# VHH binders against FYVE, RhoGEF and PH domain-containing protein tag-77 (tag-77), part 6

Target 1, 198 residues: FYVE, RhoGEF and PH domain-containing protein tag-77 (tag-77), of Caenorhabditis elegans (x5lx76r375to572)
Amino acid sequence: KLHYAAVEFLKVQNNYVQYLKEMAVLYPEYMERFGKRVGRDLLASHNGHENVVLQIKKIMVQILPIHEMLLKEIDKVCSNWDSRYPNMSKTIGTFADFLKCCQPFLDNKADFLNKLLQLRNEDKEFDEATYMFETEVFKRGKKGAVIQQLDQVHQNFMRYKLLMLRYSEYLIDDCDEKEKAQEAIQKLENVTQAVNQK

## First folded at step 1 (VHH)

Design e01 (framework vhh_surovatamig_d1)
Fold by ESMFold2-Fast, scan of step 1:
Structure e01 (fold): chain B 198 residues (1-198), chain A 124 residues (1-124)
Amino acid sequence: as target 1 above (198 residues)
Amino acid sequence: EVQLVESGGGLVQPGGSLRLSCAASGFTFSSYWMSWVRQAPGKGLEWVATISGSGGSTDYVDSVKGRFTISRDNAKKSLYLQMNSLRAEDTAVYYCARSGDEYEELLSLYMDVRGQGTLVTVSS
């Protein structure tokens, strides 16, 4: 079970990295290509303000590298797994402070949701392109709704603590790793409180 | 080692039919969405059809809807494209493609893994 708890981190992290790639790279690129086909820049500035898709992209490209590094480190832990000497806590603890990279997104999430909804209502070609992108994502068995997917940043941040709690539960009482797990959980809690302090 | 091997292409008259096959190896076939992609002479890659891992969901480019049917046999690790009512504009090299971890392959018509292709020529 302990090894399965560790593998769960890998699955969750891989899924989140795929989501971040969708928002940082694939969605903006899809909108740019669709615009070229219809002869109009769907990502153009409106009233001197940068398009919301590009605003989201700017933040997501800052988040993505941190999570790609975390994915590689989690993969190393799982690939060299030995249940006698579990070692996931060091990796999660080391990256806990870096998870604050999502703060700029969370601070602007409500504005991004409102701007996306407004653009989809006011610009029918933008709405069509977004719908087509969502359809391509759905074909791959993933959630495709761009607006609903924005909630994934907050949800994924909350998942690390849950995963660590499950992992810690399967550790033998009074072992070194359980103490390190408790330290990592405390670091995650501190970061969560700092991020949600509004 | 991931491999995709296409077969079934050939010369056919307009209005004719062909069935393309793709044999997959080196990965858990049933876990991946699979696609057929084609490239006409002097043109870029064009996505044709996609099928989910279970076979429960399929989609097609508008120009082939009602004429082409994508299917799979997970026990045989094989993908198929049944092409009916063929037209001159269907002339292309057809590639079997695996949907990778990147959504980019589908959106850009790029493929995670692609076979060598099979040539379909529709001509009188």
Scores: ipSAE 0.000, ipTM 0.107, lowest interface PAE 15.6, mean pLDDT 80

Design e02 (framework vhh_surovatamig_d1)
Fold by ESMFold2-Fast, scan of step 1:
Structure e02 (fold): chain B 198 residues (1-198), chain A 122 residues (1-122)
Amino acid sequence: as target 1 above (198 residues)
Amino acid sequence: EVQLVESGGGLVQPGGSLRLSCAASGFTFSDYAMSWVRQAPGKGLEWVATISGSGGSTDYVDSVKGRFTISRDNAKKSLYLQMNSLRAEDTAVYYCAKDVYYGSGSYEFDYRGQGTLVTVSS
């Protein structure tokens, strides 16, 4: 059970890094490539402001490296796993404060959602290109609806605490790791409270 | 009410050709990208091809590139799949699919047809 809880961190982190890469790299590149095919810049400024896809990209490229580092550290824990000496808590605790890197996205999420919806409704070629990108994600066996997936940043942020709570429950009482898990949970709680304050 | 009616399936030998049709009704056909999805015996659903609402852009799964051509006639509200150089591995039930409109809060493939069976046998 304990090992299964540790492996769930790896699965969640792999999925999240893939999502961040889709928004930071793959989606903007797809829109640029599609624009060349139709002879128009689909990422041009909209309403006198930078295109929302590029605004999202700028934030995602800051978030991605932090989560790639976390993924490598979680992978090390899982690859060297020994249930007699569980050690996930130090990794999660160390990265807890860095999870605040998602704050700029969360502060602007409603605005990004509204701008994406408006752009898709007003620009049919932009809408078609976004749908074709989502189709490419679908054929890779992933959910790719761009608008619906904007919740992934907030949902993933909340998942860490839930994963740590499950992990802690499977630890033997009075072991050192349980104290470290409780400390990591407290750090995640503090970050969650800070992020929910505008 | 959205309706999609597939036709054109049948039995062909390897290397043969077949043209599938889908008649759409109950929505503004030209506003939606359309796709062909197939299910081989004992397998899951596999996306095959997509065409944009205007017909200006198409995409295909790698195994059918150069062999299949997706097209549409917006005036007739019809979607087509021209299948050339058919292989035994193309044997499947083929479905015509459309997306759910964003105003409903989702973006998922909508399957309304019965499908049409394509059997490629030597």
Scores: ipSAE 0.000, ipTM 0.144, lowest interface PAE 16.6, mean pLDDT 79

Design e03 (framework vhh_surovatamig_d1)
Fold by ESMFold2-Fast, scan of step 1:
Structure e03 (fold): chain B 198 residues (1-198), chain A 123 residues (1-123)
Amino acid sequence: as target 1 above (198 residues)
Amino acid sequence: EVQLVESGGGLVQPGGSLRLSCAASGFTFSSYAMSWVRQAPGKGLEWVATIKQSGSEKDYVDSVKGRFTISRDNAKKSLYLQMNSLRAEDTAVYYCARESVYDYWGSYAFDIRGQGTLVTVSS
């Protein structure tokens, strides 16, 4: 069971990296291509204000590489796994502080949500293109609802702590790894608290 | 580096049997659902069968149900497809595929890495 608890980190991180790439790369590119086909720039600025899709992209491209790095480290732990010497906690603990990279997104999330809803209501070609993007993502076995997926950044904090708690429960009491797991859980809690302040 | 190497294909007569094998390396095999997909001459890729991580859940395309059996050996990092009662319509290159980790828009959900193994069902 301990090995499968560790492997759950890999699955969760793979899914999250795919989500970040959807928002950082795939969604903006899809909107650009759709706009070219219909002869209109769907991502154009309005009254000197940058399009919300591009505002989200600018933040997500900063978050993505940190999570790609974490994914590689989790994959390394899982690929060399030996239940006699469990070692997931150091990786999660080391990356806990870097998870603050999502703060700019969380600070602007409500504004981004409102702007996306407004744009989808006011621009029917933008709405159609977004719906078609969501449909293509769904066809490939992934969740495609752009607005609902904005919650994934916050939800991801909760997932890491829950995964570490489950992992810790399968460790032998009084082993070195259990102590390191408790330290990693505390670091995740501190980051969550810092991000949620004010 | 993720590697998937298929083997076991060949020429077989209608009604015959073949067992395909896939050797995996470069990743934790037991962490991924695995599939067999095939491509008939001049046709697109067709999903054939999937087996979940533990081996407890299996799914098949309707045309092979009752004839094909997918299995895996996590200790040996190997995937198998036992094919019985083969038909001319089963003629295809068979690929071992890993659950897709990172999909690009316009790509398939299956991560296909190997050259495949050719199965020809003909008299």
Scores: ipSAE 0.000, ipTM 0.112, lowest interface PAE 15.0, mean pLDDT 80

Design e04 (framework vhh_surovatamig_d1)
Fold by ESMFold2-Fast, scan of step 1:
Order: sequence, then C-alpha cells, then structure tokens
Structure e04 (fold): chain B 198 residues (1-198), chain A 121 residues (1-121)
Amino acid sequence: as target 1 above (198 residues)
Amino acid sequence: EVQLVESGGGLVQPGGSLRLSCAASGFTFSDYWMSWVRQAPGKGLEWVATISYSGSDTDYVDSVKGRFTISRDNAKKSLYLQMNSLRAEDTAVYYCATDLWGYEPTSFDYRGQGTLVTVSS
C-alpha cells in the first residue's frame, strides 16, 4: 500500500509535466500547423491583443523546469524505495514553496478560460483545430479537453495534498516520517491558501 | 481491463433534470479520483466534474457549478452525476473517466460509448 502511494506521486508528476509540455509546446505547434493548412494564422493577434494560446504558452514555459526537477527528485525516491524507511515527505516538503510558480497562471485563469471560450465560439476554424488537437491528445491516453487542462494547474495543488494524506495514512506508527508528512501537508495547505488570498 | 459503463442519458426539456450513473470494473475503484467529461456535437472533450477517492473533495467546471453534483458509492463501484436546471448547451455525450490518480497512460480511456444527453424543446 505504502509503496503504491509513493509510486502514485511519480505517476501524477509525470502526467502533470506532460500536461505542461502539451500546453507549452504541442497545442501552439498544432494550431500553427493547422493554420498553415487552412491558409491563415489561427494564433494571430486580434485588436492588438496577443492570442490566448500564446499567453498560456508564455506562462507554462516558466513553470515547466520546476516541475521537471520535482519529477526527477520523486523518481529518485521511488527508484531507491525501502518501505522500512519511507522518505517521500522531505521531497514534497522541499518543493511545496516552489509550487507558487503557478501563481501568474492562476491569476489569469478566468481570463484565459473566457478568451478561449470566446475564440472557440467566434472562430470556427480555431474551434475545429482545437477539437482535432483534443482528439489527438485523447488518442495518446490523456484527457483531451483544453478547458479541463486549464483547470489542471489548480487541481495539481489538491493532488499533492491528497497524495500526501494517502501516503501518511499508510505509514506504520513511526513518529519521524509521520511528523515530516504532516509538516509537508501543512506547507501544501499554506501554499494553496497563499495562492487563493492573492 | 478497465471498464466504465455509463447510463442515465436521455431527452429532457430545458430546466429539467437527469441523473447519470457509471459502473466501474477491472480496477480498485476506491483508489481512484473519478471525473465526468462530455463531448457536445461537433466539439472536443470538456471536463465537467471530479471527485476524490473518498468523496470528500469535488470540483466542477464553472458553467455547471450549482447545477450539477458529482457523487460516488465505493461499495457499489459507481459514480453519479446529478444534473439540474439543464440547458441546451449541456447537450453532449457524457463519459466517466479515471482521473490522473494511479492510471497507466495507455489505459486512460472512457471504456464505454458514453451516455447521450439531449436538452431540447
């Protein structure tokens, strides 16, 4: 149970890094190629405002490196796992404060959602291209909805906390790691609250 | 191995209600966060709602907050979506899906046809 809980961190973090790459790289590239095929730039500025896909890309490329580093550290914990000496809490606790790197995205999430929905409603070719991209993502065994993907950044805070709660529940009565797990959970809650209060 | 079977869809007038069900098999249901996603005619997949493995935490897309309620019964391995105050824009095929908790990348799919919800006068 405990080892499975630890491995879930690796699965969740790998999926989140892949999501960040999808929004930072794959979605913009797909839209550029689709635009070339239909003979127009689907990511063009409108009325002097940068396209929302490119606005999202700019933020995603800033937070990706932190999450790639966290993935590497979680992988290290799992590769050297010994259930007699569980040690996931130190890694999660160390990175908890760095998770605030997503703040610029969360500050703009509602605006991004509204602009993306408006663009899909007003631009039929943009809507079709986005639908085709979502279909390709689904074929790769991932959630395909761009709207759902926008919510992934916020959902990620809940995932870390719930993974830590599950991990903590499977710890044998061992004061050291149990205490470290509670500290990591509190740090995650503090980061979530700080993000919400901004 | 993972199977998800949706049911409960149908034709309903605007303002009406429907309850969707999803029967899960082939995995330990109580270990997974579960989601409802939908696909409107000619549109892509849209995430609708998520529920934690214990049922203590839920999240919804803004357009359905206050109208839809996601719930689960771990003993029955079932997921539900109560849909109230339905709008024409809610017309879609609804799928239940495992969330990003513990699934293998190649196994993420809806494992069913989904259930069609049509909201029209």
Scores: ipSAE 0.000, ipTM 0.102, lowest interface PAE 17.1, mean pLDDT 79

Design e05 (framework vhh_surovatamig_d1)
Fold by ESMFold2-Fast, scan of step 1:
Structure e05 (fold): chain B 198 residues (1-198), chain A 123 residues (1-123)
Amino acid sequence: as target 1 above (198 residues)
Amino acid sequence: EVQLVESGGGLVQPGGSLRLSCAASGFTFSSYAMSWVRQAPGKGLEWVATISGSGGYTDYVDSVKGRFTISRDNAKKSLYLQMNSLRAEDTAVYYCAKSWEDLLEYYGSFDYRGQGTLVTVSS
């Protein structure tokens, strides 16, 4: 069903915005709070270099507002939905180029993963605090593993194209919206290829 | 259904000791921080101690530091509070509590608590 395909965008975007908030706000705040409880700054610089959690936070804080704006626009489409005049393609097409905002994260993802693994192995208080954060996230019915969830940025990129393909399949042939959907799919493909090629 | 059942309360003289126990069921015990909170007669709830899911980290309200010890046995799904050098001000109903959904409130706050166990410190 076309309407169902449209509201799937809302579900996916809401989940992704929640993930970005976890990495930009909740995880750093949790680590700071836990550090105060154990009497040590778990996010302290190491060998003159900024802690990886704060490095991730700096990038996520830049990504989050763009995705909050996209969520708001998708919500408007769904709240005013009329299957006679489908209009999701305009919103997705408009935001396609802005999705490149995740490039700094993807460029550094392998380094972030390695530094996070190193910190969890070498700092048992950091490891315990991260584990506690993960269990709180899991309790809320979401994936909780910080390291495994670093893939969410790249996976979310791929999801928009898949969502647009499903949406397009429910549109009648030769309608205006189907042409706009193909344009949005092409824009998403171009952005995805640019990101995957480094 | 989350269930927390406290036991071990009673009447004790100042300077005495008491060990509280809490039996948990209905959730994955080792995945949650657990707390002890208390309510003195005519007063509100006061957080006493928290222990992480693994048991690796503990925290206490200043008035009980060095006197109380929180511990857990994840295999038995049980939480404990060893109370030493008890004072009249420790008189309260003690509740076993599971951490809240809000990450910023999980220390010292809870979404579930048991029916409590009364601790009276009096000569």
Scores: ipSAE 0.000, ipTM 0.108, lowest interface PAE 14.4, mean pLDDT 81

Design e06 (framework vhh_surovatamig_d1)
Fold by ESMFold2-Fast, scan of step 1:
Structure e06 (fold): chain B 198 residues (1-198), chain A 121 residues (1-121)
Amino acid sequence: as target 1 above (198 residues)
Amino acid sequence: EVQLVESGGGLVQPGGSLRLSCAASGFTFDDYAMSWVRQAPGKGLEWVATISWSGGSTDYVDSVKGRFTISRDNAKKSLYLQMNSLRAEDTAVYYCARGLPSDYEYLFDYRGQGTLVTVSS
């Protein structure tokens, strides 16, 4: 049970890193290539305002490396797992504070959503290109519209606390790891409070 | 203390409609994805629908797509499930749950007491 809880962290982190790569790299590159084919820059600035896809990319590029590093560390924990000596809490606790890297995205999420909706409504080629990108992602076994996926940053934040609470539940009350798990949960809660306060 | 209280269940004819409600308290409602899960007589729990923290994304089990709609009102701390074109196989106890569906049950950390939905003639 405990081992399965640890493996779930790996699955969640892998999925999130793939999502961040889609937003930071694949979506902007797809729009660029589509624009070249139709003879128009779909990511061009308008009246001095940077395109929303590039605004999102700018932030996602800062978030991605932290989550790639976390993925590597979670993978090490799972690859060397021994249920007699569980050790996920140190990894999650260490990275909890770095999860604040999502704050700029959360601060601007409503603006990004509104700008993306506006751009898709006003620019038919941009909308078509985005739809084609979504179709390619779906063909590769992944689902979800770009607009709907903007919730993934906040959703992933929530997942870590839930996963740690379940992990802690399967630990023996008297083990050192139980105390470390509670500390990691508290750190995650503190980060959640920090990013939600205005 | 986290509390989830469901209501709106009842007896309905095949093809009918019901709207389930869930009142949440004891936590910051708009920080959590919420789900509906159900348990048919003598069967295990089945995930039905999920809605993101903002309400911006939803997901459904294939058997209810196009018939059920999940929604939320963060100001009222309430979750809803609009069920249309009900079938006998939709008969179950419906639970409001905090969290997301998973291959593992770990991700539903709280569930309410449930509300019974019976679809029969």
Scores: ipSAE 0.000, ipTM 0.108, lowest interface PAE 19.6, mean pLDDT 80

Design e07 (framework vhh_surovatamig_d1)
Fold by ESMFold2-Fast, scan of step 1:
Structure e07 (fold): chain B 198 residues (1-198), chain A 122 residues (1-122)
Amino acid sequence: as target 1 above (198 residues)
Amino acid sequence: EVQLVESGGGLVQPGGSLRLSCAASGFTFSSYWMSWVRQAPGKGLEWVATISQSGSETDYVDSVKGRFTISRDNAKKSLYLQMNSLRAEDTAVYYCARGFYELTDSYYFDYRGQGTLVTVSS
């Protein structure tokens, strides 16, 4: 069970990195390619303001490298796994403070949602392109709805504590790792409170 | 380090079959979606097939549906592509790739191997 709990971190982190790449790279590029086909720049500025897709991209490209690094470290833990010497807690604890990198996105999430909804309602080609992108993502076994996916940043942030709690439950009492797990859980709780208290 | 090593490529007649294999190391294989990607002579990278972590979900590019089968053996850390009813248009270098990205070029892969050449010709 303990090994399964450790592997769940890798699964969650891999899915999240793929989501960040979709928002940072794939969605903007898809909109550019679709725009070329229909003879329009679907990511053009509106009234001197940057397009919301590009605003989201700017934040996601800052978040992505941190999560790619975390994924690499989680993968090392899982690839060298030995249930006699569990060691996930140091990796999660070390990265806990860096998870605040999502703060700029969370601060702007409501505005991004409203702007995406407005743009999809007002620009039929933008809406069609976004729908086609969602269809492409769905065809590849991923959750496809761009608007619904904006919740993934907050939800992923909240998942780490739950994953650590489950991991800790399967550890033998009084082992060194259980104390480290409790420290990592506390760090995650502190980060969560700091992010939610604004 | 992450390593993906492909094998099984070769020369085959139109209508023939080949089975490609990929040996993975340096990561927890069972925790990743895996893909096969190909590059035909003079063409860009094309996604071919994807398989979920457990193997319960698979997806294919339309041109190979019903002809190719992707599978995995998590205990052996191996990915496979069974290729049946091969056509001249299937001639390409085939790459094993980690993850699941929109495949326009190698930039979209997390990792891919060195590739194995498949030539379909009389």
Scores: ipSAE 0.000, ipTM 0.226, lowest interface PAE 15.0, mean pLDDT 82

Design e08 (framework vhh_surovatamig_d1)
Fold by ESMFold2-Fast, scan of step 1:
Structure e08 (fold): chain B 198 residues (1-198), chain A 121 residues (1-121)
Amino acid sequence: as target 1 above (198 residues)
Amino acid sequence: EVQLVESGGGLVQPGGSLRLSCAASGFTFSSYAMSWVRQAPGKGLEWVATISGSGDSTDYVDSVKGRFTISRDNAKKSLYLQMNSLRAEDTAVYYCAKTPWSYLKGYFDYRGQGTLVTVSS
């Protein structure tokens, strides 16, 4: 149903905001606290290069506010939902261009993945701390695998178009919302093409 | 920054009553649905009740329906849970949570530090 299609945006967006908070705030803080307990800074720079966890953090901190604003607007749509007056398309369309904020992460994703893998293989305390963090995330009913979830940024970006296509299918042909949905889908496609260029 | 501060927990006998309060700040309170969630000793988080931003719609987990009442005062930026006919199984840490309405049960952006409710003789 149309209402459940709209609710799927909220579930996806809430999950993604939680992921961004985990990478921007919770994971760095966990590593710092774990390091204090074992008497070592697990996030220390090496050869003048910033630790990969902190490199990821600085990008995620810039992405997070945009997605928190989007979550707030999607939540308003869903909390006051009336299937006679569907209104998700304006919210998604308005934020489409801002989704490019993920570009710096995507440009560096392969490097971040390789650096995390190297740290986990070479630094046993870093590996143990990361595993413990992943376990706590999992116990809260969320996906916890830090390395495996690095593709969530790209996957989430791709999900908006699919969610809009599904939402649009449930709209009647003779409503202004279907027209607005088509406009939002086109904006998402344009942004996707710009981000995915090689 | 979003802040949620719970109060009102304590020790109560089975069949007794307690009223929990939550003071909210750092966001437009009336624009968001609010929930109470709880965690019993050794168990995961359980959603208890949700109230819409306007206060016009409420939803409850079946085990508390008819016993608990969720309410809010948007002018005071406060959320409440009136708990009547308390049972031993209601023993838990209760959290105030900023959350979308009932279709996002289990998903919340922020929660407070919690207030302990113990129901025993």
Scores: ipSAE 0.000, ipTM 0.089, lowest interface PAE 20.0, mean pLDDT 80

Design e09 (framework vhh_surovatamig_d1)
Fold by ESMFold2-Fast, scan of step 1:
Structure e09 (fold): chain B 198 residues (1-198), chain A 123 residues (1-123)
Amino acid sequence: as target 1 above (198 residues)
Amino acid sequence: EVQLVESGGGLVQPGGSLRLSCAASGFTFSDYYMSWVRQAPGKGLEWVATISSSGSTIDYVDSVKGRFTISRDNAKKSLYLQMNSLRAEDTAVYYCARDEWLSTPYEYGMDVRGQGTLVTVSS
């Protein structure tokens, strides 16, 4: 159903905003509180460099507001839904170019992964705290592996195009919204190519 | 290139056992949560079991609890599903999956990279 395809955008975006909050806010705060409990700063500089958790946080706090705005706009579309006048394409098309905000994270993803793995290997209290954080997230019915979650930024890019393709397939041929959906899909493809190329 | 190759399926009678394997390549297997999902003929995808990156956290759908066991070998980059006391209702194509999204009811929301392996439970 077309309405169900539109609601899927809301579910996907809610999950992604939650993931960004985990990386921008919840994980750093958890590490700070755990460190206070064990009497050590788990987020201290490592090998003369800023802690990787804080490096990730700095980028995620720039990405989060854009995705919170997109979530709000998707929610408006879903809460005012009328299958006679589908209107998801304008919202997705408008935000397509802003999705480039994840480029700094994607450029540094491999480095972040390597630093996080190194820190977990070298600092057993940091490893324990990270594992406990992951366990709490998983208990709430969500995937909580921080290393797995580093892949979510790239995966989310691919999901928008798939969501739009699914949505477009349920639209009546020759309707105004189908043309707008095609334009939004093309914008998403152009952004994906620009991100992957550079 | 991410590749997941499932094997071990076949025809068994009710009450029988099968062991499914999934060989992973193209990514750091030990960093990811892994799941088994299945699709019965004419039905949608159903999540079966999940195992954490370290193997310490495991969960199952209620209908297979006590009958199925998920495990992994990070050194061999392999995921396993030991299926005991098989029932006709377990007949499905079984896929191993990376990056399972609990909020996505559609197949397109799952990172399923394998061809799957068919399990038929019939007398």
Scores: ipSAE 0.000, ipTM 0.108, lowest interface PAE 13.9, mean pLDDT 79

Design e10 (framework vhh_surovatamig_d1)
Fold by ESMFold2-Fast, scan of step 1:
Structure e10 (fold): chain B 198 residues (1-198), chain A 120 residues (1-120)
Amino acid sequence: as target 1 above (198 residues)
Amino acid sequence: EVQLVESGGGLVQPGGSLRLSCAASGFTFSNYWMSWVRQAPGKGLEWVATISGSGGSTDYVDSVKGRFTISRDNAKKSLYLQMNSLRAEDTAVYYCAREYGSIEPLWDYRGQGTLVTVSS
């Protein structure tokens, strides 16, 4: 079903934007509010180094707007869908190169993982606050494990290519959209190959 | 263009019932968590209820648990709030809202609102 394949992009993108929002806004704000309740700044610098939550926030606030724009464009495609004139490929193709905006996060992922694990082990109030944040996220049916969720940035590339391949398979072989879908798939492949994850 | 249009508000006596409806357009309704939020006279915005995109998960503010039921019809792109055992403190403008956040309910779009007045 071609329309169903298009709608899957919207679901994937909405979930990813919510994840980016959690890391860019909600998690830092939760830690700040929890700190006020316990009378301590849980996001304070240590030995002159910025707190890892704020380091992650700094990168995520750069990534989030790109993905919010992509979400709006995918939503427009789905809301105006006509299977006689499929048009998802232009949107995905246009944004494929912008997916490189995650490179700074991927370059620092190992460091962020190590710092979060260290901080949770050394600071029990920070650990408690993070656990409470995760519990609140789980209560709302969303993924809440902060450390495990850091892998979502990498996994998102796999999802776009898979969704485009499924979408392309439902297209008529001799239509313009089939050619555009192949171009978008190639762009996604090129971006994936260009991105280094450690 | 995202649009949310509420209806069903009105005057009702304490203990009565009302059903609010929200018609959504301009987006794929089934992919979004939806909320009802309200604003009482002279008060701030208060979250009331949330429902997942599939309708499989719901959550409510404590003061309405057991009295209000949130539901949705994805085929009709409609959101509902069944309000039973209404109290004077339920008097507010009720807004249909598209949810964006996971920790505190966060909304990127809301409708124009529908007024609910609970009065003897």
Scores: ipSAE 0.000, ipTM 0.129, lowest interface PAE 13.5, mean pLDDT 81

Design e11 (framework vhh_surovatamig_d1)
Fold by ESMFold2-Fast, scan of step 1:
Structure e11 (fold): chain B 198 residues (1-198), chain A 122 residues (1-122)
Amino acid sequence: as target 1 above (198 residues)
Amino acid sequence: EVQLVESGGGLVQPGGSLRLSCAASGFTFSSYAMSWVRQAPGKGLEWVATISYSGGSTDYVDSVKGRFTISRDNAKKSLYLQMNSLRAEDTAVYYCATEGDLSWYFEYLDYRGQGTLVTVSS
């Protein structure tokens, strides 16, 4: 069970990195391609404001590299796994503070949601293009809803703590790894509370 | 007139490698996402890999992830699929396809070539 708990981190992180790529790369690229097809720039500024898709992209491209690095470290732990010497806690603990990289997105989430919903209501071609993008992500066995994907940033904070709690539960009492797991859990709690306080 | 011409298929043993090529003409290649799809004997069409119009994004079906690499050369109007560590289950006719109508439903591909046969057997 302990090895299974460790592998769950890899699965969750891989899925999250794919979500970040969808928002940072795939969605803007899809909108650009759709715009070229219909002869209109769907990502153009509106009323002097930068398009919300590009505003989201600017933040997501800063978050993505941190999570790609975490994914590589988690993969390294899983590929070299030995249940006699469990070692997931150092990786999660080390990266806990870097999870604050999501703060700029969380600070602007409500504004992004409002602007995205407004654009979809006022611009039917933009709405249609977004729907087609969501449909494609869904057909390929991935989560497709752009608005739902924006919620993934906050949900990801909760997932790390839950995964660490489950991992810790399967560790033998009084082992070194259990102490490190408790430290990592405390760091995740501190980051979560700091983000929620703001 | 849109044309897609696939090549590079053949008979290989399990664990072998093949590189498929697709030559495109009759449309603005650099404006379209390109895909590789396959049809195994007696089975339906299966999506394998997609590359964005710029080449900045790629995606793969899980069964080929880490073994296959899709790439494109917009100047040469060519699409490629590097296939490594081939398995018997990869036996299929491979087609180069474009999503000209912004649809990724593979039953409704706008343009598809004649295909190239890949047979993996011992």
Scores: ipSAE 0.000, ipTM 0.111, lowest interface PAE 16.0, mean pLDDT 78

